# Miniprotein binders against q9h3h3: the designs that were tried, part 1

All scores and structures are predictions.

Target 1, 235 residues: q9h3h3
Amino acid sequence: EDGFTAEHLAAEAMAADMDPWLVFDARTTPATELDAWLAKYPPSQVTRYGDPGSPNSEPVGWIAVYGQGYSPNSGDVQGLQAAWEALQTSGRPITPGTLRQLAITHHVLSGKWLMHLAPGFKLDHAWAGIARAVVEGQLQVAKVSPRAKEGGRQVICVYTDDFTDRLGVLEADSAIRAAGIKCLLTYKPDVYTYLGIYRANRWHLCPTLYESRFQLGGSARGSRVLDRANNVELT
Positions, changes and structure headers below are counted from each chain's first letter, unless a header gives other numbers.
F, E and O stand for the ipSAE by ESMFold2-Fast, ESMFold2 and OpenDDE, each averaged over both directions (binder to target, target to binder). V2 = 0.75 x the mean of E and O + 0.25 x the DockQ between their complexes.
Where letters were taken out, [cut] stands.

## First folded at step 1 (miniprotein)

Design t1 (at its last look DockQ between E and O 0.46; V2 from the best seeds 0.00; counts 0 for: pae E 10.7 > 1.5)
Fold by OpenDDE base, look of step 1:
Structure t1 (fold): chain B 235 residues (1-235), chain A 87 residues (1-87)
Amino acid sequence: as target 1 above (235 residues)
Amino acid sequence: DPEELKKRLERLKEMVEYLKELIERAKELGDPELIEWAEKLLEYLERFLEDLEKRLKKGDPEELKEEIEELRKELEKLKEEAEKLKE
C-alpha cells in the first residue's frame, strides 16, 4: 500500500470518527437483542453517506459494539500531540521507543487489531462473530467501517486497552481466532494514528507492531503472531 | 453538555492540524489525489464546525464561542490555500 493510500485511509477514518455511529452497547442493551441489531445493520449494506435503499438514511462513521467492561479512556491526546511537535522541532532522533514513552507519559495506550475484508457475506459473518465475542466479554470493544460509495475493503477494528501489554494483545488475537476469523491481522497502536504515523512515514517507523497469520492445523492458538519491531515470533 | 462540546472542539482542532499537514504535503508533491483528499476533509470539517455552532447555546462559555470562531477563520484560510493548489 502506497504511503499516500495509508494517509487517505487515516483521514477517512478520522472523518468517520466524527460522524454518527451505529452502536450496540451491551451495558444498556440486552444481549438477546444483538442478533436483531446485526440483521438490521449488516456492515456490507450500511453505507457511509446513507445511500437510498441502505439500512441507514443518515451518514454513519462507524458501526460499533461495546462490551460490559468497556470504559472509554483516550488519555491526554492533546498533551501527546504538543509533546510530539516539540520533539520534531528539537531535531532529536525519533524511534519506536520515543513513541512508546510518549504514549505511556500521556496515557494514550489503546491499540487495535485490524482486518480488511471485501463487502459481502464473509464480512457480515466476521463482524457478527466479533460482535458476539464483545457481548460475551471475550473482547471489550470493536468497530467496523460502513460501505463506501466506491466500494473497496471494509475494516474491522478490535481494540485492546494497552498496546504495551503483550499478553492482552495476544489474548485479543486468540479471541478473534476463536470467533472464526482466519484472515491476516495487523496490530496498530492508536498513538501512531494520533501522530500521523502511517506507512512510508519520514521517520521510517513501522506503524504495525504485530502481525497475526492463521495456521491451518497448527498450534493451540491457531495463529502465529510476529513482533514486527524485533522480527520475533511470539507464539 | 459543555464538556462534550469542548471534547468535540478539541477533536476538530486535531483534524484541522492534520488538514494543514495534508495541504503542505500536497503543495510539496503536487499530487492530485492529495489535493482531492484535502478538499474532502475540508468539506467535512466545515460541516462538523456547523454542527458545533448549532449546538452552542446562549448560556455556553464565551471562550467556546471564541475558539469556534477562530477555527472557522482557520478553515477559511485553509480553503483558500487548497483552492490555490488547483491553479
Scores: ipSAE 0.021, ipTM 0.341, lowest interface PAE 5.9, mean pLDDT 83
Fold by ESMFold2, look of step 1:
Parts: structure tokens; C-alpha cells; sequence
Structure t1 (fold): chain B 235 residues (1-235), chain A 87 residues (1-87)
């Protein structure tokens, strides 16, 4: 299908979470230092395992930018996971509605817009635009994967704090587009990630809630956002 | 730092449990892509464990040393299981 099964892409993400991150934290670092930091650590050159000649000498799991207003808010993940295990043994059907309700009940509401780009100038330029939008306050938190040993596409994740708030999710899409991003975006609530529910899951759940496509001549003259769960255009 | 070492050890335990589930799923499905993934994760976990072993100092709690040794044995067992699935 997409070159890796969703399962081992998720496992690679879990492994990356355990390694150190390279972070520009606008809460403690002046915004005027951003350009130098971006030049030092372009995501196309930062290697996952610290290859010779890289700007990093040790493993890097993620490269991240935290905005001025970023406040960590993962919610009750342990309670969510416990309730998920109970639900699986209960015999009740597992549907998108039950996942949504679990997320709401346990306040695990964050989600992210994702974009996949090949290593190189296009990736580094897109990341720089996103990072500036975060530091300027138009977005709150973003991260980008480092270059893997085998190569391949890298991912930029742009977080929102509540996947049930459509206006907030669409505003983040607009801010991403305003940063000059024209590639396909997909939106995934973090509840699916915390529960290990990926594309090839046994419940046939669709972890991608929204798709955003940029078209110059669209009726909205910009993003066209599709609700993948209901197959309905939102814009 | 013993507290940081314990944190990393607990994360390694979580990933080893996931590897066990992945191997069982690969057995059930007979999926060569899942088998390949299990081997890649195993290679990463071996590096993670080697880093833990390198960080372990002579004065650190004996409990940590015992837990790391147990995980080494578990990982060797899982490596053997994954290799058999390739046959």
C-alpha cells in the first residue's frame, strides 16, 4: 500500500518519542533566534541516528517548535487506555462514535494536521514556514521527523488542541496555507495514536478525519476540506 | 541518573510488550511485512537496551541491573521467534 504498513510506521514513531528532541521553545527563546536555529537544523540534514557530517552527533527523535502560548495538555491518557481495554472486552461494538466519546470523556482532544514531503529544499522551506507561524502565534505546536537512514518521506505534524472543534481545526488549516503550504494535508486525532489504532486496524476505523487539498481555482479559492468519516465537503 | 535510567527502562518494557504482540500478530496472519517490521523494531530495541547497559553504573541499584538482564533475555527470545517466522 503506502510502502510501510501503518503498524510499523507507528512503532517507529513510538521509538522516536524515546530519543532526544531538538526543540525551539518560544516560551524561553527569543523569536529573533529562530532563523539561525532553522539554518542549523534543517530537517533534511538532521539525521535520525546522528550520522557523520550531520549537524547532530546523537540520535534525534523529532525536531519541534513550541509557540509562546503552548501549554501541554495530553488529557487523561491512562484513563483513556484503561477504558479502551474495558471496551474491547465488553463485546460492545467499536465505532468512530465510541472513540469520539472516549476522547471527550477523558479529555484527550488534541489532534494534528500531517504533511509528507521528500527530504530536500521543499521540506526545509515548508518546515521553516510552519515554524515561523508557530513562533508568530498563528499555530501553537509543530514537529517534523528527522531524516531516516533509509531515506524516504518525512512528516510535519501541526497540532490543534481539540479535534471536535471544527472551526479551530479549519483555522489551523488556513494558517498552514497562509504559510505557503500547498500539499495534501490529513488530520488525525491523537486518541487514535494513543490507542494504537492505525490505518490497517482490525476495526476498520478511519483515523483520518479530514483531508485538505489546495486548489487555486476552487469555489472557496483555497483549501477544500473533506470530512473523510462522512464523505462531506466542509468548505 | 538512576531516575532517568528507570524512566527509560519502563519505556523499553512497553516497547518489548508491543513487540510481543506484533510477533503474535505476524504468526496469526503470516504477513511477511509484519515479520520485517518486527525485525526492524527488534534492532532498535537492541540499540536502546545497549544504551541502557552503557548508562548503568557500578553504584546503581541492583534491581535495575536485574531488570535490564531480564529484558536482555526476553529480547534474545523474541529475536529467535522472529527469525523462525522468516522460514
Amino acid sequence: as target 1 above (235 residues)
Amino acid sequence: DPEELKKRLERLKEMVEYLKELIERAKELGDPELIEWAEKLLEYLERFLEDLEKRLKKGDPEELKEEIEELRKELEKLKEEAEKLKE
Scores: ipSAE 0.000, ipTM 0.282, lowest interface PAE 10.7, mean pLDDT 81
ESMFold2 (binder alone), look of step 1: mean pLDDT 80; pTM 0.758

## First folded at step 2 (miniprotein)

Design t2 (at its last look DockQ between E and O 0.30; V2 from the best seeds 0.00; counts 0 for: pae E 9.9 > 1.5, pTM E .696 < .8, other shape alone 8.936 > 2.5, unsure alone 69.761 < 70)
Fold by ESMFold2, look of step 2:
Structure t2 (fold): chain B 235 residues (1-235), chain A 87 residues (1-87)
Amino acid sequence: as target 1 above (235 residues)
Amino acid sequence: DPEELKKLLQRLKLMVEYLKELIERAKELGDPELIEWAERLLEYLERFLERLEKRLKKGDPEELKEEIEELRKELEKLKEEAEKLKE
């Protein structure tokens, strides 16, 4: 039954991707407009389907901020998917290493730090900090889910352009912590999303590559980052 | 602009293929939740197809219009399959 939830999640993710997004694009919008935009569209109040009393009247799939240096690059997703199907038919073992190689070969290298927060002031404050870090150039692109139901947690995704670049992933973690975020972060490469591989998949692949936990002590920017594949601390 | 329209069309094609797989699994498992998901996905695809048609600009390539019409026909066939699952 674990595979059943993966198909459900894939369908919901595709539906959100296909609905309109609310986007602040620093490449075309002055940074001085960011605070007004954040006040107009707090993620705890933007509803998935445009409920009455919401700032949005139409469905919203995601709320996003694009930085000045954001350059969309999904890579060869079609080739990746074809190679994935061929691999499954071949009878060769499917391992995290084969997924990594597929991603490298087809240049599908992006990934994201994830955090889950309940609707309310803490979510809106965290999102505002992330959005400012993106516009200021410390991060490239981020998105946050709209409010789906009262009491349900929402997700903030902070993207990096290459999950194989450990230094770049750790730099993004540092920028998130510098924005004052102290909650648990998990890192997932986008290759798993494009292949429809979620937690509890039938290949027993773990889509979480890194975990980051905030540490008290030392500097205010301190975090403990764990490599889930090798069970070793990177920091 | 035309490049973004092509990307949207490609995403719609992938979602249609996923819907075909979802319907096949629903036939095999007989799961009412899968059938409901397939119906919701059909609704999303129909709305997305209408959005693509609205975004087509004056003088758009005829191949994009032809691909959209082919997808409309595929969605109609999938609607028939989904109705059979309700039986």
Scores: ipSAE 0.005, ipTM 0.267, lowest interface PAE 9.9, mean pLDDT 79
Fold by OpenDDE base, look of step 2:
Structure t2 (fold): chain B 235 residues (1-235), chain A 87 residues (1-87)
Amino acid sequence: as target 1 above (235 residues)
Amino acid sequence: DPEELKKLLQRLKLMVEYLKELIERAKELGDPELIEWAERLLEYLERFLERLEKRLKKGDPEELKEEIEELRKELEKLKEEAEKLKE
C-alpha cells in the first residue's frame, strides 16, 4: 500500500468518527438478527453521505459491530497527548519503546488490524465474515468504512484491546483468517493515530507494528505475521 | 459532551501539526504526491473542524470555542500555504 493511502484513510477515519454510525450491538440485539442487518446495510452500498438510492438517507461515518464482551475504553488520551507534547519539547529521543511506555502509562492500548478492499461483493462477504466472528465472540469489535463517492477502497478495522499483548493480536489475526479473509492485514496501535504519528513522521516511527500475509497449507493459523519493528516472523 | 469535544479537538490539533509537517516536506521535496496528500488532508481537517463548530453549544466552555477559532485561523493559513505548493 502506498504510504499516502494509509494516511488518507486515517484522516478520512477521523472525519468519519464525527458522523453517525450504523451499529449492530450484540449486547442488546439477538444474534439471529445479524443476517438481516447485514443484508440491509451492505458496506459496498452504504454511502458516506447518504446518496439517493443508498440504504442510508443520512451521512454514515462507520458501520460497526460490537461483540458481547465489548467494553469501550479509550484510556487517558488527553494525558497521553500532554505527555507527548512535553516529550517533544524535552528533545529526548523518541522510539517505539517510548510510545509503548506512554501508551501503557495512559492506558491507551487499543489497536487494530486493517484490511483494504474494493467496493463490491468481496468486501460485503469479508465484512459479513468479520461481523459473524464478532457476534460469535471470536472478535470484540469491528468497523468498516462506508462507500465513498469516488469509489475508493473501503477499510475494515478489527480491534484488539491491547497492542502490547502479542498473543491477543495473533489470536485476532487467526480469527480474521478463520472468517475467510485472505488479503494483507496491517496492525496499527491507536496511540499512533492519537499522537499524529503517520508514515512520514519526523521521528521515522513505523505506525504499522505487524503485517499478516495469508499462507496456503502453512501453519494452523493460515497466516505469516511479521513484526515490522524487529523484522521477525512471529508465526 | 464537553469531554468528547475536547478529545476530538485534541485529535484535530495533532492532525494540524501533521499537516504542517506534510506541507513543509512537500515544499522541500516538491513531490506531487505529497502536495496532493496535503490538500486532501486539509479538506478533511476543514470538514472535521466545521463539524466541531456545529457541535458547539451555548454553555460549552469558552476555552473550547477559543481553541476551535484558533484552529480555524491556523487551517486558513495552511490552506494558503498549500495553494502555493501548486504554483
Scores: ipSAE 0.088, ipTM 0.544, lowest interface PAE 3.3, mean pLDDT 84
ESMFold2 (binder alone), look of step 2: mean pLDDT 70; pTM 0.573

## First folded at step 3 (miniprotein)

Design t3 (at its last look DockQ between E and O 0.04; V2 from the best seeds 0.00; counts 0 for: pae O 14.9 > 1.5, pTM E .531 < .8, other shape alone 9.249 > 2.5, unsure alone 68.559 < 70, placed apart)
Fold by ESMFold2, look of step 3:
Structure t3 (fold): chain B 235 residues (1-235), chain A 87 residues (1-87)
Amino acid sequence: as target 1 above (235 residues)
Amino acid sequence: DPEELKKALELLKWMVEYLKELIERAKELGDPELIEWAERLLEYLARFLERLEKRLKKGDPEELKKEIEELIKELEELKEEIEKLKE
């Protein structure tokens, strides 16, 4: 019913992948230029289709920051999708374990922490903190959705390169919290996105692998992280 | 709702001046994180004020009120952090 759910925003985000992106690329742009770029393109003011009065006159699908060590690699997505089709016709059970195996076999290992914030100061400040963490090397790559005409929450995605590397995923959570982020975070492996597996899918799979909640005085990293598949607290 | 818009404009102008006072206090305490927080908030308020005064069709008063309420909360949080450092 609400238009700000993570799956609704993620579906619109996939459609936006093909539109132009606004990118700060630390591999080719000096870090000293980041503050000016953030001021020019605050996510609460950059509009999806270039509305009058926006800093952008053309459509923008995503606003992104690439870290110094960012190396794009989506893996063997075509092979993954072919194997997925074969699995569906094979009569073998479809479980989270089989999806994990497919992802490993085809090297589709990336995933992302997601956070949802209303347009305004909190969003822009959070994005600036994340962008700095990326440029400083604590995070590898992040993106944020532009403002939609119907309003509602926007999403910041913070990528990790291997969802099977639990320590790496938890370290990214810690870096996000160190940037001052206190809202709920959810983690989704990219394999689910490439196979079109959303929250209400016909296989009843849960695409959210982890949830992170901020907690003052909690774990060493200040987060309570729950493994959604096994309903087990990790921190 | 032109009278409500006018009241919102007056409130935002007051918030800008109050925030400038908070920035001066943060500078006296020498806390770079608080100074950055306050300066970013001032920049946001200035842009929001410009949007309210010019170029935008009169917005939904409820949405504008919610945005202003969030800005007030942010100012109070900043004030609280500065007060923690006084003693």
Scores: ipSAE 0.000, ipTM 0.378, lowest interface PAE 12.1, mean pLDDT 79
Fold by OpenDDE base, look of step 3:
Structure t3 (fold): chain B 235 residues (1-235), chain A 87 residues (1-87)
Amino acid sequence: as target 1 above (235 residues)
Amino acid sequence: DPEELKKALELLKWMVEYLKELIERAKELGDPELIEWAERLLEYLARFLERLEKRLKKGDPEELKKEIEELIKELEELKEEIEKLKE
């Protein structure tokens, strides 16, 4: 795994969230324009800092597609963080169940399927498939990281509204697989990001709740989904 | 996977059409940045097609091979057009 610490990746993601986004919003833009937009801004060519000869002259944090049903709802992130600090101070044991309850209480329920792909055609193709699935209403929202100068892997994030809704998480996996994505997927709740729960955290919490592996000739879903917390296959 | 190859070709065809639009826009605007962009996209597409061509096996549908060859030829023509824009 690329030697970037989980902290560095988090800092980079936060910095990217502050920079301008290239957005296709299916709520305001006709679906017929998606193809032209995808051509204009292939994620393998869009550069993080607007390098000469890139489609973007200005820095781009993310390339995103919003579906017609997309409604941004982050919940009470500040209340969540305050409750998390209080919990840490209490010395009470912190479990995945504790985090789930905090997330529910503060309505911070969003989560995302993550895929990491090298810059190039496979990434652009994957992104085009995901973007189409979002515009067609099979997925609600997705984003992809622009190309870094170092040429590192780019990440596609496909969001779901509720990480506690196992069916919704599995439906999103199915839609991603239907879009032709065959790589490993990992599902992470946003609550884990907001609380700074990364790999090798002091609480030994796994920030990945689910793992999806592509399966040839398998079920209609085309994947096996593992619940990492319980070590149980869901599919 | 032949299906993956078909999807890749469809995307490539679309990217080639976009490259044509970029070239035309570069001609109209005389924008050196658009020319540079068109060149980069061309190089990307060319390298991609070369990789696809190398992956073609004798058992792959001849139609796919023909489509790749046609796209390679089209990119060569577009390369000549971009070079003319730099003159």
Scores: ipSAE 0.000, ipTM 0.169, lowest interface PAE 14.9, mean pLDDT 84
ESMFold2 (binder alone), look of step 3: mean pLDDT 69; pTM 0.546

## First folded at step 4 (miniprotein)

Design t4 (at its last look DockQ between E and O 0.03; V2 from the best seeds 0.00; counts 0 for: pae E 17.0 > 1.5, pTM E .593 < .8, placed apart)
Fold by OpenDDE base, look of step 4:
Structure t4 (fold): chain B 235 residues (1-235), chain A 81 residues (1-81)
Amino acid sequence: as target 1 above (235 residues)
Amino acid sequence: DPEELKKELEELKEAIELLKEMIEYAKKLGDPELIEWAKRLLEYLKRLLEQLGDPEEIKKLEKELEKLEKEIEKLEKEAKE
């Protein structure tokens, strides 16, 4: 994917973050209402712009589920951005280690497992499994993109609090797999998004830290997780 | 590939179980939106089965979908009365 395509997708994602969200918040809504909410707002039918005959009349940026333990903490994003600009001006080498240190220093530690699925039942079923896992406390928060007019792939994002906590990242992969998800997963820290580090960036930084591949008959986790930075299998 | 077919069949079975859960929930709530969703899922599953061909295991799943279709039709009728 051309760097321009990755920047365009990021701009679309940022624009979607500004539009209204359809949210199920398990902190305020009984878990018994989840199934009715999932049925009312299947992500394959919810449209980005509120098309006639869709469940939504107004534009929707994301469909999200918040778990009982969810607390939004973005850290010091402004301080992170300022430090990043200063680093670029210094002419110092920029490495994945540098970005990790910036993220830790500014407490911008969130990251997400990503899966891309075609609109349809498989997407809605995958989302239902993830949403249930969030409400049951196996995952903290997840979101899914609504259907676009062009029928392109939708993305499910499953968040973890700390991309530097390898165990937490692996536990989220295991929970996603336990929810019945068998597709390819990629893990991306949010710090890369805040700094505008996408595919084919000028620093040749890979924004994907981990890849998870489902394995039939494999270990108790049901997946192989690859550390992309070190090219080492973790599972 | 027989392994790929087996994987697709397991995914279909999981989808059929979800459809059953939706139908039971629709019975409980009488929600017309839930009935419509169940109907859309049913049609999707039928199309998936048509693409997989005629193994005996698929015929069994088709018969199960036919039963679920009759249940949805009953719910649609009850929701209009």
Scores: ipSAE 0.000, ipTM 0.189, lowest interface PAE 12.9, mean pLDDT 83
Fold by ESMFold2, look of step 4:
Structure t4 (fold): chain B 235 residues (1-235), chain A 81 residues (1-81)
Amino acid sequence: as target 1 above (235 residues)
Amino acid sequence: DPEELKKELEELKEAIELLKEMIEYAKKLGDPELIEWAKRLLEYLKRLLEQLGDPEEIKKLEKELEKLEKEIEKLEKEAKE
């Protein structure tokens, strides 16, 4: 009865990336249409495979909102992956510094704030606030997972374009909090995702760069942000 | 165009059912942001309905929206108090 494995979860994530996405693209769609789109496709109701009674009749991998100024550029991912394989065979130490340098060299600088929420109106409310912040220009791009067949938590990803720019990452956290989000946030640079480096990895690397906790009276728009790489609080 | 009208009516009916669900969630949670979201959806549906003219089915949908509008106004008043 243990049908769930790490390989199964990884395969589902890959399939979601390759399936169709539901996208509100502010670059081509008027902002006045956002609220109707959000009401039609709440993430707690959009199903991964188009279950009966769903607003979607086809599989959906992700629900996404692109801001007016969003310009996608993932960088040299193929070169990054090739250099990573070469480093693994070279005998050189694998450290957080080597990952940072690889990301800079290959221009794979994007990263994302993550929040995990149970299905329901709390999730839909959080997503609506994030989506509005993207369309209004406080954030560039966000996505949310659809409801899985088994249920369980869903994830909202809010992207930033350069994880080495601490101020920019902290400004995105502040915009998320201004949208009314109070749950735990974690920040993961995309370089770790493209190299398949997860929490339980053989190099003992920590893919979470920052943690953000909401607190009353916090110094940076109600957030307390911990830098996991250097074990220092930034707020 | 009868086929275009059928598509718009289906969109309206789906959105009205979602609005009913949002109102029920707002009742349970008492969250002012959910009430505001429901209010914005209602205004959008009113604009879409105005574009469609006046078949008898649209008159029924208009009456449903009026009932839901009154319910939203009651919730909005209670949330302020």
Scores: ipSAE 0.000, ipTM 0.138, lowest interface PAE 17.0, mean pLDDT 79
ESMFold2 (binder alone), look of step 4: mean pLDDT 78; pTM 0.709

## First folded at step 5 (miniprotein)

Design t5 (at its last look DockQ between E and O 0.01; V2 from the best seeds 0.00; counts 0 for: pae E 14.2 > 1.5, pTM E .669 < .8, placed apart)
Fold by ESMFold2, look of step 5:
Structure t5 (fold): chain B 235 residues (1-235), chain A 92 residues (1-92)
Amino acid sequence: as target 1 above (235 residues)
Amino acid sequence: DPEELKEELEELKEAIKWLKELIERAKRLGDPELIEYAKQLLEYLKELLEELKERLEKLGDPEEIKKLEREIKELEKELKRLEKEIEKLEKE
């Protein structure tokens, strides 16, 4: 029952990754052009398959912003996937510690904060704030899904380069909040994404490592962050 | 709940500030897509403000109502001013 949802999500993610992306790359594009680019391609109006009347005429898998200092390095993803296949046939138990060790061994350490918003002003405003934070250097890279025909919620992903670096992950949460984001955030290490492990998976693993909730008058970061692995509040 | 209303009012204030900055950028750049986006954002903020006004009437605390009512009226005036600015940009 649960396995069908994970397989469907993996197939959709692969299709979006393979379609063209709309990218603002601060390494090759002046920062002064960002506002016009954001206005041309608001995520609530950029359609997944290039519907008539949208700003894009062909499919768009993702809308992304790369920061000035972003250096793409996914690690040994193929080795990770091969080791994962071997582990599944070995009969050994699969635990969250297993995934952490695989990620470390193969240097697949990136992860992302996720937020889900309905199409419209709140989504476009949140994306614009995140994009500016990336171009200004407070965040490294972010992407947002385009609008689906069904009109469901869209996702903004804000990446960090090492999910085992708790301080770095919390600094990214603080930067997201400083950009004016007040919605619920969840953090997922990329190892789970590359292995196709979603919430409804065969191993009952929880791919969400942290949960962040905005609080007025809270800590200096303005967030209440829960460590889902240890069920402990960090703030 | 009055605390929820206060928090949403603060969010609306932040969004109005963002709309002001968007309008200034649209004026500087002369970009019709920025103008249209600003118009859509304005209409959304007008709807949100009207919802806040209705919830204020249901609050039941007379002193807190007067405080929030003044803030909402100031925001309503600001939205009307920004609407006129957008209309001028659309004609230009």
Scores: ipSAE 0.000, ipTM 0.213, lowest interface PAE 14.2, mean pLDDT 80
Fold by OpenDDE base, look of step 5:
Structure t5 (fold): chain B 235 residues (1-235), chain A 92 residues (1-92)
Amino acid sequence: as target 1 above (235 residues)
Amino acid sequence: DPEELKEELEELKEAIKWLKELIERAKRLGDPELIEYAKQLLEYLKELLEELKERLEKLGDPEEIKKLEREIKELEKELKRLEKEIEKLEKE
């Protein structure tokens, strides 16, 4: 029962703030090197803290793949935050429409498909499929969380440029499914993350805009994408 | 549902990571508005964590409960650390 002292947890937490990313950048690295990079850094083996015997000796915050068309554009996150504070102070009703308008005004339009997988071969295989789809230009950017010490689920995030573009969101779902992913997917705008809007928030806002379920059945094989805000199937 | 709680814990971990990025940005810029935003986000994350604890207590699987309790306890320690960092920034 090794009582990790509060000081040791604080040191691990400070190290996590400085945690480097393991990145494969297709803009600067030949696509032919992807398989070697995936073999060197399987996400089920890469540890958050660089544990002895892991592929990483140093802490790792994320493992990421950048596509050829990837341009990091976070928009005006500071302006978004200031506008959000002003909105809260105003006592005006906060709705999904309000958040959408804030996101548009500040150009904070990125969103992500999320999948949660247990550490192991299925995760590494899923990640390899996503990474190839990114390098091949079917997806723009993706990241996966490293293995936690406690062996919890790891998350793969597949980004889209605009959460308000339903077609782009659906195209990314299709590309994820084409990469062989069959698990549940949830889509979340980054604006919700930046504003601290998670499940059970005081405004009762659902941070998940879309849910995708893959059907294995004969004639109906494919994704079913649900718009959670409107409770409407899009596919 | 234990699986739903695990998903919410992963979301909370992502949120804490974002809070850390905000704190580091606030340190670099010396922006009082970013410090205030970091405080508001911290308070929200504390509330979310308490809600997750209450939901965990209603679960019936002792093995899964113990695992999630450990994760929650680590996140609580992290939030307390970040709170102290914010308090330091407010005094500078």
Scores: ipSAE 0.005, ipTM 0.235, lowest interface PAE 10.1, mean pLDDT 82
ESMFold2 (binder alone), look of step 5: mean pLDDT 81; pTM 0.762

